# Designs tried in a protein design chat: VHH binders against q9c0y8. Part 26

Target 1, 316 residues: q9c0y8
Amino acid sequence: MSASHPGILHEYTERLVAFELVGKSNVTLTSNVTRSLLLFVGGLGDGLLTVPYVQELVNPLDEIGWSIVQVQTQSSYIGWGTGSLKRDDEDLHKAVDYFLHIGGADFSTRKIVLMGHSTGSQNVLYYLTQSILPNYLIAGIAQAPVSDREAAYQFNGKEKTKELVDWVKAEYLDKGLGNDVLPRSKVENFFGEVPTSANRCIDLTDVRGNDDFFSSDLSADDFAKTFGNLKEISGSTAHSQLILLMSERDEFVSPSTDKAQLLNRFRESIRPTTSNSSLSGIIPGATHNVGPKSSPEALKWLINQLITALRSFIDQ
Below, E stands for the ipSAE of ESMFold2; O stands for the ipSAE of OpenDDE; V2 stands for 0.75 times the mean of E and O plus 0.25 times the DockQ between their complexes.

## First folded at step 20 (VHH; framework vhh_vobarilizumab_d1)

Design i2 (at its last look DockQ between E and O 0.82; V2 from the best seeds 0.62)
Fold by OpenDDE, look of step 20:
Structure i2 (fold): chain B 316 residues (1-316), chain A 121 residues (1-121)
Amino acid sequence: as target 1 above (316 residues)
Amino acid sequence: EVQLVESGGGLVQPGGSLRLSCAASGFTFSDYYMAWYRQAPGKGRELVARITSGGETYYADSVKGRFTISRDNAKNTLYLQMNSLRPEDTAVYYCARGVFSIARGSEYDYWGQGTLVTVSS
């Protein structure tokens, strides 16, 4: 069903926008310098309000003094096919900078938490581990972090995925054609109708590709390079918090995978250890996007967990 | 036109065996992963087994070690060998064609009409 949502559309770049969803209090980031925000980034294929639970977060967060903003990046909708985590990160930095200062706020008055869904989790982790964060406190929430590579294994097969990778490397990357878009007829069973560059294909499907953060076959050393490498806040010894929220019934994760064990492997790799939040966990009864096929309790659990997390960040 | 037609269902005693077949037509069978689902009376549809285009298999815990999913790409046919059948295996069994994209995940866009399997003494 179609619905209307009150909010503020922000132009945080010349060509990109973000939507601040306004709750019942009508308080906005522009009107209140002490208002903090949850900056939400979707996964592959996502755009504004394509993740069902986002709209359900508005009022609960509003009640505790937080706005939720969904950011549009160049990767939104079908843009991910020719994108990269690096490009995404650049967009996100612009968004964070914009929202940090809008209304006359700064790092002393406003806090920002990044929340990513699905591949947005890669964005969150990339942001926290590849970038120095100047003069603001960032926490990251990765909701439904999944391996795109292993998802491909699950449905297309491991061998076929490897064949794809080898072919793309030989025919494109080795020839300096990484930015070329792959023929749809060759990759449709992996990427659908989305134009996908050779580089992006490798990012998503190669072992230790640029997006390969959450695969279960990665080593402790691999996790150390990502989870184990959270960056300091510029001018401070403080580090961002990282909360991992996996969906219990995530259809992108093989049913044979022990999600609890996998989550623990991620958490144990987080450095510094103080960044490993006790609020990480598995959303009970939740499908990947905590959508309508989830148990009724799944959304409530997520909301409560987020509220708890956000309150804790303000108290710090 | 894409078609999936199940066969092989019937009445069997506990401990018995059945082999289900799904005849596929109207598409390049070898390019798709396939799955068997089942729906028992009063219950939701559940995944029984899945097989990739390359032949890798997954089984629900409830049927692991008893059921075998396989495919013959030359015959455009999906199979489910069911051994050591139990009363709780009673259900309508469906074959389904899977579609995958890295962004949208797994979807099943075509289903057979189903074949009834009844396990009873």
Scores: ipSAE 0.626, ipTM 0.846, lowest interface PAE 0.7, mean pLDDT 95
Fold by ESMFold2, look of step 20:
Structure i2 (fold): chain B 316 residues (1-316), chain A 121 residues (1-121)
Amino acid sequence: as target 1 above (316 residues)
Amino acid sequence: EVQLVESGGGLVQPGGSLRLSCAASGFTFSDYYMAWYRQAPGKGRELVARITSGGETYYADSVKGRFTISRDNAKNTLYLQMNSLRPEDTAVYYCARGVFSIARGSEYDYWGQGTLVTVSS
C-alpha cells in the first residue's frame, strides 16, 4: 500500500510542484545538464504517484539517460472540477520552461517529451495545437486518449447526458453563471464528489465541448481542427512527433468500439503527416492505466515502445 | 441490505434459448445502470451486456444479435434473453450494479451469487 520513492520535488512555479523520480544511477536533471526528460501529466483525479506504471518507467528510462517527472497542475486531484484545458496548458508551459533550464541546461542538449494519461492526453494534444511551439518539445505521447463524453454515454446514457448539458446551459450558462459550482445532487452520477463548475461540465460532456477530442462520432473536419493542426517548433519548420497509445482492454471505452479503427481515424488526421509516428499502437492486454489487472505483457510492451521512441530522440 | 439474486440458469443444447433474471432489492433500482457479466472456467469475468437506467444498451461483440438485456423498473428486475446459444456461452452469469464518475470510471459495487448456464451437445 504505502511506499517511499526517492526523488526531487521541484517548485516549477509558485505553489505548483513536479516530482522527479530518481533511478539507480542517481543522475538527476540538476546534476547532468544534458539529461532529457519525460514530463508526465495524469488524468482527472490523478496526482503524484496515482498512475501505477510511472514508477515502473524510472529505471528503464534511467538506463538510456532519461528522467521521468510527474507534474502537478492546478487540476490535479480534485482541482480539475473548476479548471480547464487552457489553465492546464498554462501550467504545463511553465513546467516545460522550468525543466528545460534547471542546472543551467538549454534546449540545444536537453530534449523534453510531454506524456499524458487519460485526460492528460487532451492536455498533450491541446499543447501541440494552440500556438507555435517552443523548440524544446520534441514529442507528445497520449496514452489512453479516450472520450469523457462517450464514457458518460456508456454508463449514464446519451439522453441523460444531453439532458444534463441542456439543464446546465439553461440554468447556469444562459444566466452568466458558468463559473458556479453545480449542486452535488444534480451531478454526482457524472462527477462524484468533485466540485464541478458549469463550464467544466460542458467542457467534458457536451458534443464538441473543449475537452471533446477523442469521441468516435466526431467527423474528419473535427479531427482536422485538432490532430490536423500540429504547430511548428519556433525557429524551425520541424514539428513535434505525436504517439498515440490505446489500451486494448480500456474500461472507459465501450466494448462495441473498434479501437484499431478509431486509432487509424486519429492517425489519418494528423498533419503534418511526418508527425504521425509509427510507434502508435494498442497496448496488448492493458487496462486504462495499465494497472495490475492488465496482462503481464502490457507493461513490457509499453516500456519497449517508450524506450524505442526516446532512444530515437537522443541523436537529434 | 442491497441484494441481487440471479435465476434462470441451466443446461441447454446448442441453438437453444434461456432467460436469466436478476431480482434487486435494498436500493432504488431505477437510479442505477446494471450489467450482466460471465465467467467461463479458467477465465476472468467479462462483460456480456449493460443497460442504463433509461434503457440504453451495450453488448459484447460475442453476444451481439443473440442476447437481449432488458429491465423492468417497476418490478426491480434485470433480464438477459439468450438465444442461439453456443458451447462458448457456457459460464456462470452474474448480475452487477454499476456506479460511475468521469474521474473514476465505472465500478460494480454489488454482485449477485451467479447462475450457471451450460450449453452442451
Scores: ipSAE 0.490, ipTM 0.754, lowest interface PAE 1.6, mean pLDDT 91
ESMFold2 (binder alone), look of step 20: mean pLDDT 85; pTM 0.853

Design i3 (at its last look DockQ between E and O 0.86; V2 from the best seeds 0.67)
Fold by OpenDDE, look of step 20:
Structure i3 (fold): chain B 316 residues (1-316), chain A 121 residues (1-121)
Amino acid sequence: as target 1 above (316 residues)
Amino acid sequence: EVQLVESGGGLVQPGGSLRLSCAASGFTFSDYYMAWYRQAPGKGRELVARISSGGETWYADSVKGRFTISRDNAKNTLYLQMNSLRPEDTAVYYCARGVFSIARGSEYDYWGQGTLVTVSS
């Protein structure tokens, strides 16, 4: 069903926008320097309001003094095919900087939490682990963190995925053609209709590719390089918090995978240990995007968990 | 035109066996993962088994150890071997073609007409 949503469209770069959803209080980031925000980034294929639960977060967050902003990056919709986590991270930094200061706010008055859905979880983890966070407090929430590689295994097969990777490496990467777009006829069963570069293909489907954060076959050492490498805030000894929220009925995760165990493996790898939030968990009855096929309690659980988390961040 | 045609259903006694077939046409069969669903009277459609394009299989808990999904890419045919059948296995069984993209996940875009399996003494 189509609907209208009140909000403010922000131009946080020359060409990219973010949408601040305005709740019942009509308080905005521009009008209140003490207003904090949940900066939301979708996964592959996502754009504005393509994740169904986002609109449901607006009023609950508004009630506790938080705005939710959905960011459009160059990777939004079909842009991910030629993107990278690095590019995404650059966009996100621009967004964070913009929203940190809009309305005359700064790190002393406003807090920002990054929330990623699906591959947005890679963005969140990348953001928190690849760069020192300057002069602001960032927490990260990874909702439905999943392995794109293992998703491919589940449906296309492990061997076929490996064949793809080997072919792309031989025919493109080894020849310095990583930025070339792969023929659709060769990769459609992996990437659909989305033009996908050789580099992006490898990022998403190769073992220990650039996006390979959440695969169950990764080692403790692999997790140490990501989960174990959360950066501190510049000028502070504090580190960002990381909350992992896995969907119980996530269709991208093999049904044979013990999600609880996998989640625990992620959590146990988080360093510093103080960044490992007790609020991490599995959303009961939730499909990947906590969409209409989820149990009725799934969305409520997510909302409550987020409210609890966001309140705790303000107290820190 | 994409077509899926199930066959092999029928009446069988508890403990009996059936082998279902799904003949696929109109597409490159080997490029798609396939699945069997079933719908019992008064119940919703449920996934029974799935097989990747690479041959990796998944089964519902209710049929593990009893059912085997397989495919013959040369014949463009999907199979479901059902052993140790139970009355609760009574349902219309459907063959489905799966479409996967890393962004959108798994969807089923084509279904067969179904074949009825009745398990009764």
Scores: ipSAE 0.713, ipTM 0.864, lowest interface PAE 0.6, mean pLDDT 95
Fold by ESMFold2, look of step 20:
Structure i3 (fold): chain B 316 residues (1-316), chain A 121 residues (1-121)
Amino acid sequence: as target 1 above (316 residues)
Amino acid sequence: EVQLVESGGGLVQPGGSLRLSCAASGFTFSDYYMAWYRQAPGKGRELVARISSGGETWYADSVKGRFTISRDNAKNTLYLQMNSLRPEDTAVYYCARGVFSIARGSEYDYWGQGTLVTVSS
């Protein structure tokens, strides 16, 4: 019932922090070099403690020797409006590099899983498939991998969204003004009050924009460039596992979208095929962030899937 | 300040038609997506139809082909044309204003008081 959350605040790079929530055992990443972590990144507008299920994971993960760590990036809260997936990726690599070594650990003793919620799912997929930086993750977990572009189509209309994109290209990108913040009057129905750059608008709302990984109208060739391009773990011929967890009652997804079919299309595109985890699925009764409006079974299901996955990364 | 006022409900025979209206005031109507929800006795509210600020429409399977959502932005009015009515369509029908942003998602922040539609033979 308390608002206080015991933990360790880590400064993983200049002015960026991650919060390691501490469970009942009081074992931490600093105190035990074999303790592994689930590094958690939220979506647009998220920061520490904004995704409600994270606090419920602390003790279940602690019981199996895992910490959960919430990472703050430059894009946390309202910072995303002038950011990019590339900037996020750079921040996340710095966090992974930090946690890989604290307490005297390394990859042979510490496993790191990156879990993303919502747009954090784009962070996961970018890290595992697009980044040119070394990969030290044993797995990525994408919870609620949803299309921002298709959400905009659903609520603002496809043609209004295309008109915005065309206008931003003509008035900003073609003039070399991609980093400029757009006038609020042009974008408030897409981005609300958050100052949003021309580049960020295009990333989120254009067909094949840099964030556009999960749209249902993308082709198999589009998915081959992302889901089909999982990187090796550095220093190994093994590849990261990828787990995809959709929310059954996700309010960002059109009611007409067949989530099972879409999930299968993502999974069938995963290469190498050995990275396609059988633990992917649809969280029964879950809202987007598995919050209080979810069925009570949703959180239990999520915890069970995560525990099963995390045990398997230690147990051979 | 924001007001949504439904009208047009009533008693109708199966196979009949009704047109519901929702008069909106206190906001720039054309900037918002809008929806009709209904609540049958003993059940929760369910989405019937939605129309984006750009005019794109969506319908529940149970009403597709029979109901038409539309809007008149000049008159600040949302409509639901209900044809081929069935007893199962009996419910209180609510007009709802939607709010969207990519970061916060979709929500309905204002609701009308509802208008009763009864379909009986």
Scores: ipSAE 0.499, ipTM 0.727, lowest interface PAE 1.7, mean pLDDT 92
ESMFold2 (binder alone), look of step 20: mean pLDDT 84; pTM 0.841

Design i4 (at its last look DockQ between E and O 0.96; V2 from the best seeds 0.77)
Fold by ESMFold2, look of step 20:
Structure i4 (fold): chain B 316 residues (1-316), chain A 121 residues (1-121)
Amino acid sequence: as target 1 above (316 residues)
Amino acid sequence: EVQLVESGGGLVQPGGSLRLSCAASGFTFDDYYMAWYRQAPGKGRELVARISSGGETYYADSVKGRFTISRDNAKNTLYLQMNSLRPEDTAVYYCARGVFSIARGSEYDYWGQGTLVTVSS
């Protein structure tokens, strides 16, 4: 619904912005150098205020001294179709670097947690396990860590998805045209109206494509390369915590998938084991983005888990 | 224009069988996942079965083993074979066209008028 939201628009690098929503206290990251933040990145197609629960986090987090900041990247809205997790990671590191210094703050007093929704969950896992850039996050939170490839299998079919992948490889990748945008008529059933490069198509829909972190048919060896590779916090022997929050009624996940079992497979792969947060779980009654069709208690459950986690990070 | 026209409903006894058809026109049928929903008197619509554009099927627990969804892409027709019918299967059955993209997920953008199935002694 149309509404006005008070906040501060930060230009964290040239032409990219992050929106700090301001709660009842009117305390901001600029006005208080010790205030911590939850940096939020949405999924494919998301932008400011598109994930419905973010607006509801503002005051609960404010009450415990945390700001919520929505980051926009080059991949926000339709930009993801020609992007990559690597490009997203570079943008997110610039955002983290910006907020570590705003108002005269530094990493020793200001805590930063990165939370991702949907493919933002791939951003979180990439940041914490694959990035070559310094890690200053005390935790990552992945809400709805779902497989894009298996969603395509569910709705378009496994064989049709493989046929698309093979065609893109033959007609684009093998010809050195990986950055070219694919014809809409060939891909609209996968990517809708969003201009999508050959490389991005492969990243999202090929087995072990660069985005393919959460598919249920991946092996323990595959998970060991990602979940098993959590980075140290730079300048420390401690590692970031990883919290995984699946939605119980996630429409992107096949009804035949046992979400509890899949979550356990992810968690069992986390190394070091001290990074495997006990706050991970399945949000009762929640749809993919915890939207209006969710059970009434889903949002409250999510808020409670987030508040519990964020309080514990201040107490460290 | 997009049209979905169900047929094949009727009155059957418990334990009987019925086959529903949904004739689709006005779009490239092969490109869309399709579903059957049903609505019993005084209740909301509920998913019965879904079939991907590639032919993979999913069923509500209440109908597994009794109902079979299928599609004939050459005839632009969706089917629901209903066996071992029970009184609780009594409902108006709707054909629905699904749209999917990796970014937006799944939604149903067109619905048929429905066909009534009554299961009674």
Scores: ipSAE 0.590, ipTM 0.801, lowest interface PAE 1.4, mean pLDDT 93
Fold by OpenDDE, look of step 20:
Structure i4 (fold): chain B 316 residues (1-316), chain A 121 residues (1-121)
Amino acid sequence: as target 1 above (316 residues)
Amino acid sequence: EVQLVESGGGLVQPGGSLRLSCAASGFTFDDYYMAWYRQAPGKGRELVARISSGGETYYADSVKGRFTISRDNAKNTLYLQMNSLRPEDTAVYYCARGVFSIARGSEYDYWGQGTLVTVSS
């Protein structure tokens, strides 16, 4: 069903926008310097309001003094095919900077929490572990963190995925053609109709590729390089918080995978340990995007968990 | 034109066995993962088993150890070997073609007409 959503469209770059969803209070980031925001980034294929639960967060967050903003990056919709976590991170930094200061706010008055869905979780973790911003306080929420590589294993097969990787490396990367777009006829069963570069293919499907954060076959050492490497806030000894929220019925995760164990492996790897939030957990009855096929309680659980988290961040 | 045609259903006694077949045509069979679903009277359609294009298999808990999904890519045929059948396995069984993309996940875009399996004494 089509619907209209009140909000403010922000031009946070020359060519990119973000949509601030306005709740019942009509309070905005522009009108209130003490207003904090949840900056939401979708996964592969996502754009504005393509994740169904986002609109459901608006009023609950509004009630506790938080705005939700969905950011459009160059990777939005089909842009991910030729993108990278690095490019995404650059876009996100621009968004964070814009929203930190809009309305005359700064790090002393406004807090920002990054929330990623699906591959947005890679963006969140990348942001927290590979990038440092001055004079900001950020926490990260990774909702439905999944391995794109293992998703491919589940449906295309491990061996076929490896064959793809080997072929792309030999025919493109070894020849310095990483930015070339792969023939659709060769990769459609992995990437659909989305034009996908050789580099992006490898990022998503190679072992320890640039996006390979959440695969169950990774070692403790691998997790130490990501989860174990949360960066300090510039000018402070403080570290960001990381909350991991997996979906119980996530269709991208193999049913043979023990999600609870996997989550624990992630959490145990988080450094510093103080960044490992007790609010991490599994959304009961939730499909990947907590969509209509989820149990009715799934969305409520997510909302409550977010409210609890956001309140805790303000008190810190 | 994509076609999926199931066969092999019928009446069997509890503890018996059946082998279902799904003949696929109109597409490159080995490029797609395939699945068996079933729908019992008065119930929703449920996943029974799935097999990747590479041959990796998944089974619903209710059929693990009893059912085996397999494929013959040379024959463009999907199979479901059902052993130790129970009355609760009574259903129409459907063959489905799966489509996967990293961005969209897994979907089923074509279904067979189904074949009835009745387990009764």
Scores: ipSAE 0.810, ipTM 0.912, lowest interface PAE 0.5, mean pLDDT 95
ESMFold2 (binder alone), look of step 20: mean pLDDT 84; pTM 0.841

## First folded at step 21 (VHH; framework vhh_vobarilizumab_d1)

Design ko (at its last look DockQ between E and O 0.07; V2 from the best seeds 0.00; counts 0 for: pae O 5.9 > 2, placed apart)
Fold by ESMFold2, look of step 21:
Structure ko (fold): chain B 316 residues (1-316), chain A 121 residues (1-121)
Amino acid sequence: as target 1 above (316 residues)
Amino acid sequence: EVQLVESGGGLVQPGGSLRLSCAASGFTFSDYYMAWYRQAPGKGRELVARISSGGETYYADSVKGRFTISRDNAKNTLYLQMNSLRPEDTAVYYCARGVSSSARGSEYDYWGQGTLVTVSS
């Protein structure tokens, strides 16, 4: 069990940092203009080193000339409760702009892939399909793209979740109080001790809330507005690739959900169709975060898929 | 003051049945999802079953079809019916109150002291 990790802490904008994990080669983004990176964003509650597989990616990626960088956003740790995908998107674009240029690199020499875990998958899809800011990512990777709304249904009940949504709309949104933090006693069974705004609650738990990209009860028209709307890479006629990696044993996905069918519905909606990566799939034996309760082969499979993808992007 | 008190554990032969109860007090029971966890000697705690406030259930693969979780909101009581018990079901069983389900995944802020279930001849 390692408690220390060699790397470089970057301040990519005022008060926000990203940690570049350094592999055995000791090559860094500053030292090599052609070195590419996987920028990693965790889910709600995550921060540096909270997703267990990230440190296992360092040396495999280093061997193929890629760095992995864990980004902190305003939403990291408990900050998500008063945030939004839009705020996260602004932070992530600042991080991409920073890393695009360090070491004397630019868009033509350095490739950047954004990978998100869990709710970080919503960050990826938002970046590629909803953001009004320029797209400089060659690809996005969404690991465990799960619905927060359907998780709330599974844990707290569908009717209880709808009741919360209705109450928040009536008592907060209809009164212009969307930024107000909700009373803990009303929401602790959904959000625990994390201060949560009315807007954030609605984003996560309402049908077609702003985070609601992956629910199994969404229509093909709903998916067309997201998966069907990938933007061009700025300065190019090309589009980012999108890779979707579901965990086979994901404990936050309802047992009634056919993961293979749902994944196919996402993929069939991707436009342009050339952005629909053949490397998407279901990680065999994996729990939500591919942690220690996963089957032994899960992490190896994930690493192999990532290496295959990242090698292919160097040739572009 | 939140309290969760398990009962109903004991020694049972393989193939037998037990019914566990968890008496809850100090909170509005019907507002919270609840779970049973178990911990075998030398192992970490593992989820056995979970039930939403509205009665929707989830089961670990190892117990699906053999165990049934239920709740009685009028009596503030959570239940686990365990049938077709096997030696590998031997563990201390814990009742847990759930919080924070959709934002970061499930968390449990209060736990009972546990009740021992031993399955052997």
Scores: ipSAE 0.119, ipTM 0.610, lowest interface PAE 5.7, mean pLDDT 91
Fold by OpenDDE, look of step 21:
Structure ko (fold): chain B 316 residues (1-316), chain A 121 residues (1-121)
Amino acid sequence: as target 1 above (316 residues)
Amino acid sequence: EVQLVESGGGLVQPGGSLRLSCAASGFTFSDYYMAWYRQAPGKGRELVARISSGGETYYADSVKGRFTISRDNAKNTLYLQMNSLRPEDTAVYYCARGVSSSARGSEYDYWGQGTLVTVSS
């Protein structure tokens, strides 16, 4: 269904925008310097309002003094094909910086939580762990963290995925052509219509590729290198909270995968342990994006978890 | 409720033709990528053909030149014209809806029940 949504369009760079959805209170980040925000980043293919539950968060968050902002990055829509987590991280940092300063806001008062959906979860984790840029998030929320590699196994086959990886390595990476876009005729099966660079292909489909955070076949050591390395909040000795919210019926996770166990493996790897939020869990009855195929209660559960989390951060 | 219902499968001789249909309902059909997958006995499900909302198509190498995917947005129907069928084309064929109208061509969130295509002399 088509609908209009009130909000504020923010230019956080000269070419990139973020949309603040305005709730019933009509309070905005520019009108209230103490107002906190949930900065939302989608996954591969996502842009503004492409994730169904985002619009449902507006009023519940508004009621507790939080704005939700959808960020457009260079990777939005089809841009991910030639992107990287590093590039995304740079964009996200620019967004965070912008929102910390608009309306005369003070770093000490405005809280920012980064919420990522799907591959946005990699962005969240990357921001909190691998980024060389300062961390200004009070928390990160990874909703529907999934392995793109294992998804490829599901949809394309493990063997064919490996063949692709080997081919790309041999024909592109080994020749210094990582930034070249792969022939569509060779990779449409994997990436559809999205122009995809050799590097991005490898990031998404290679074992321990740059995006390989959530694969079930990774070792404890692998998780230690990611989950185990949360950075301090800049200017503080404190660390961000990390909340992981898996979808119970995530279609991109193999039915043979024990999601509860996998989630536990992620959580157990989080360092410092104080960053391991008790609010992590599995969204009951939820498909990947908590969309229409989800149980009617899935969205409510997600909203309640978010409200609980966000309230706790204000009290800090 | 999103529904995908395949039809048109059956027994055909090698070299023969079939046309599969997938009736879609419960969503704006024209806004989504659609695809045909197939699963042969003892094998994994594989992409056969995909069509974008704008009508751009992809075919697996094994069916290029023989199969044609098309869509009628007015009828909310996806088609797969299969010509020059071979025994190795024997499989259950599934209709699938893409996650969105763009981007990831390998991700689909809804599937039909499938229709059996048997190619045998």
Scores: ipSAE 0.025, ipTM 0.309, lowest interface PAE 5.9, mean pLDDT 93
ESMFold2 (binder alone), look of step 21: mean pLDDT 86; pTM 0.873

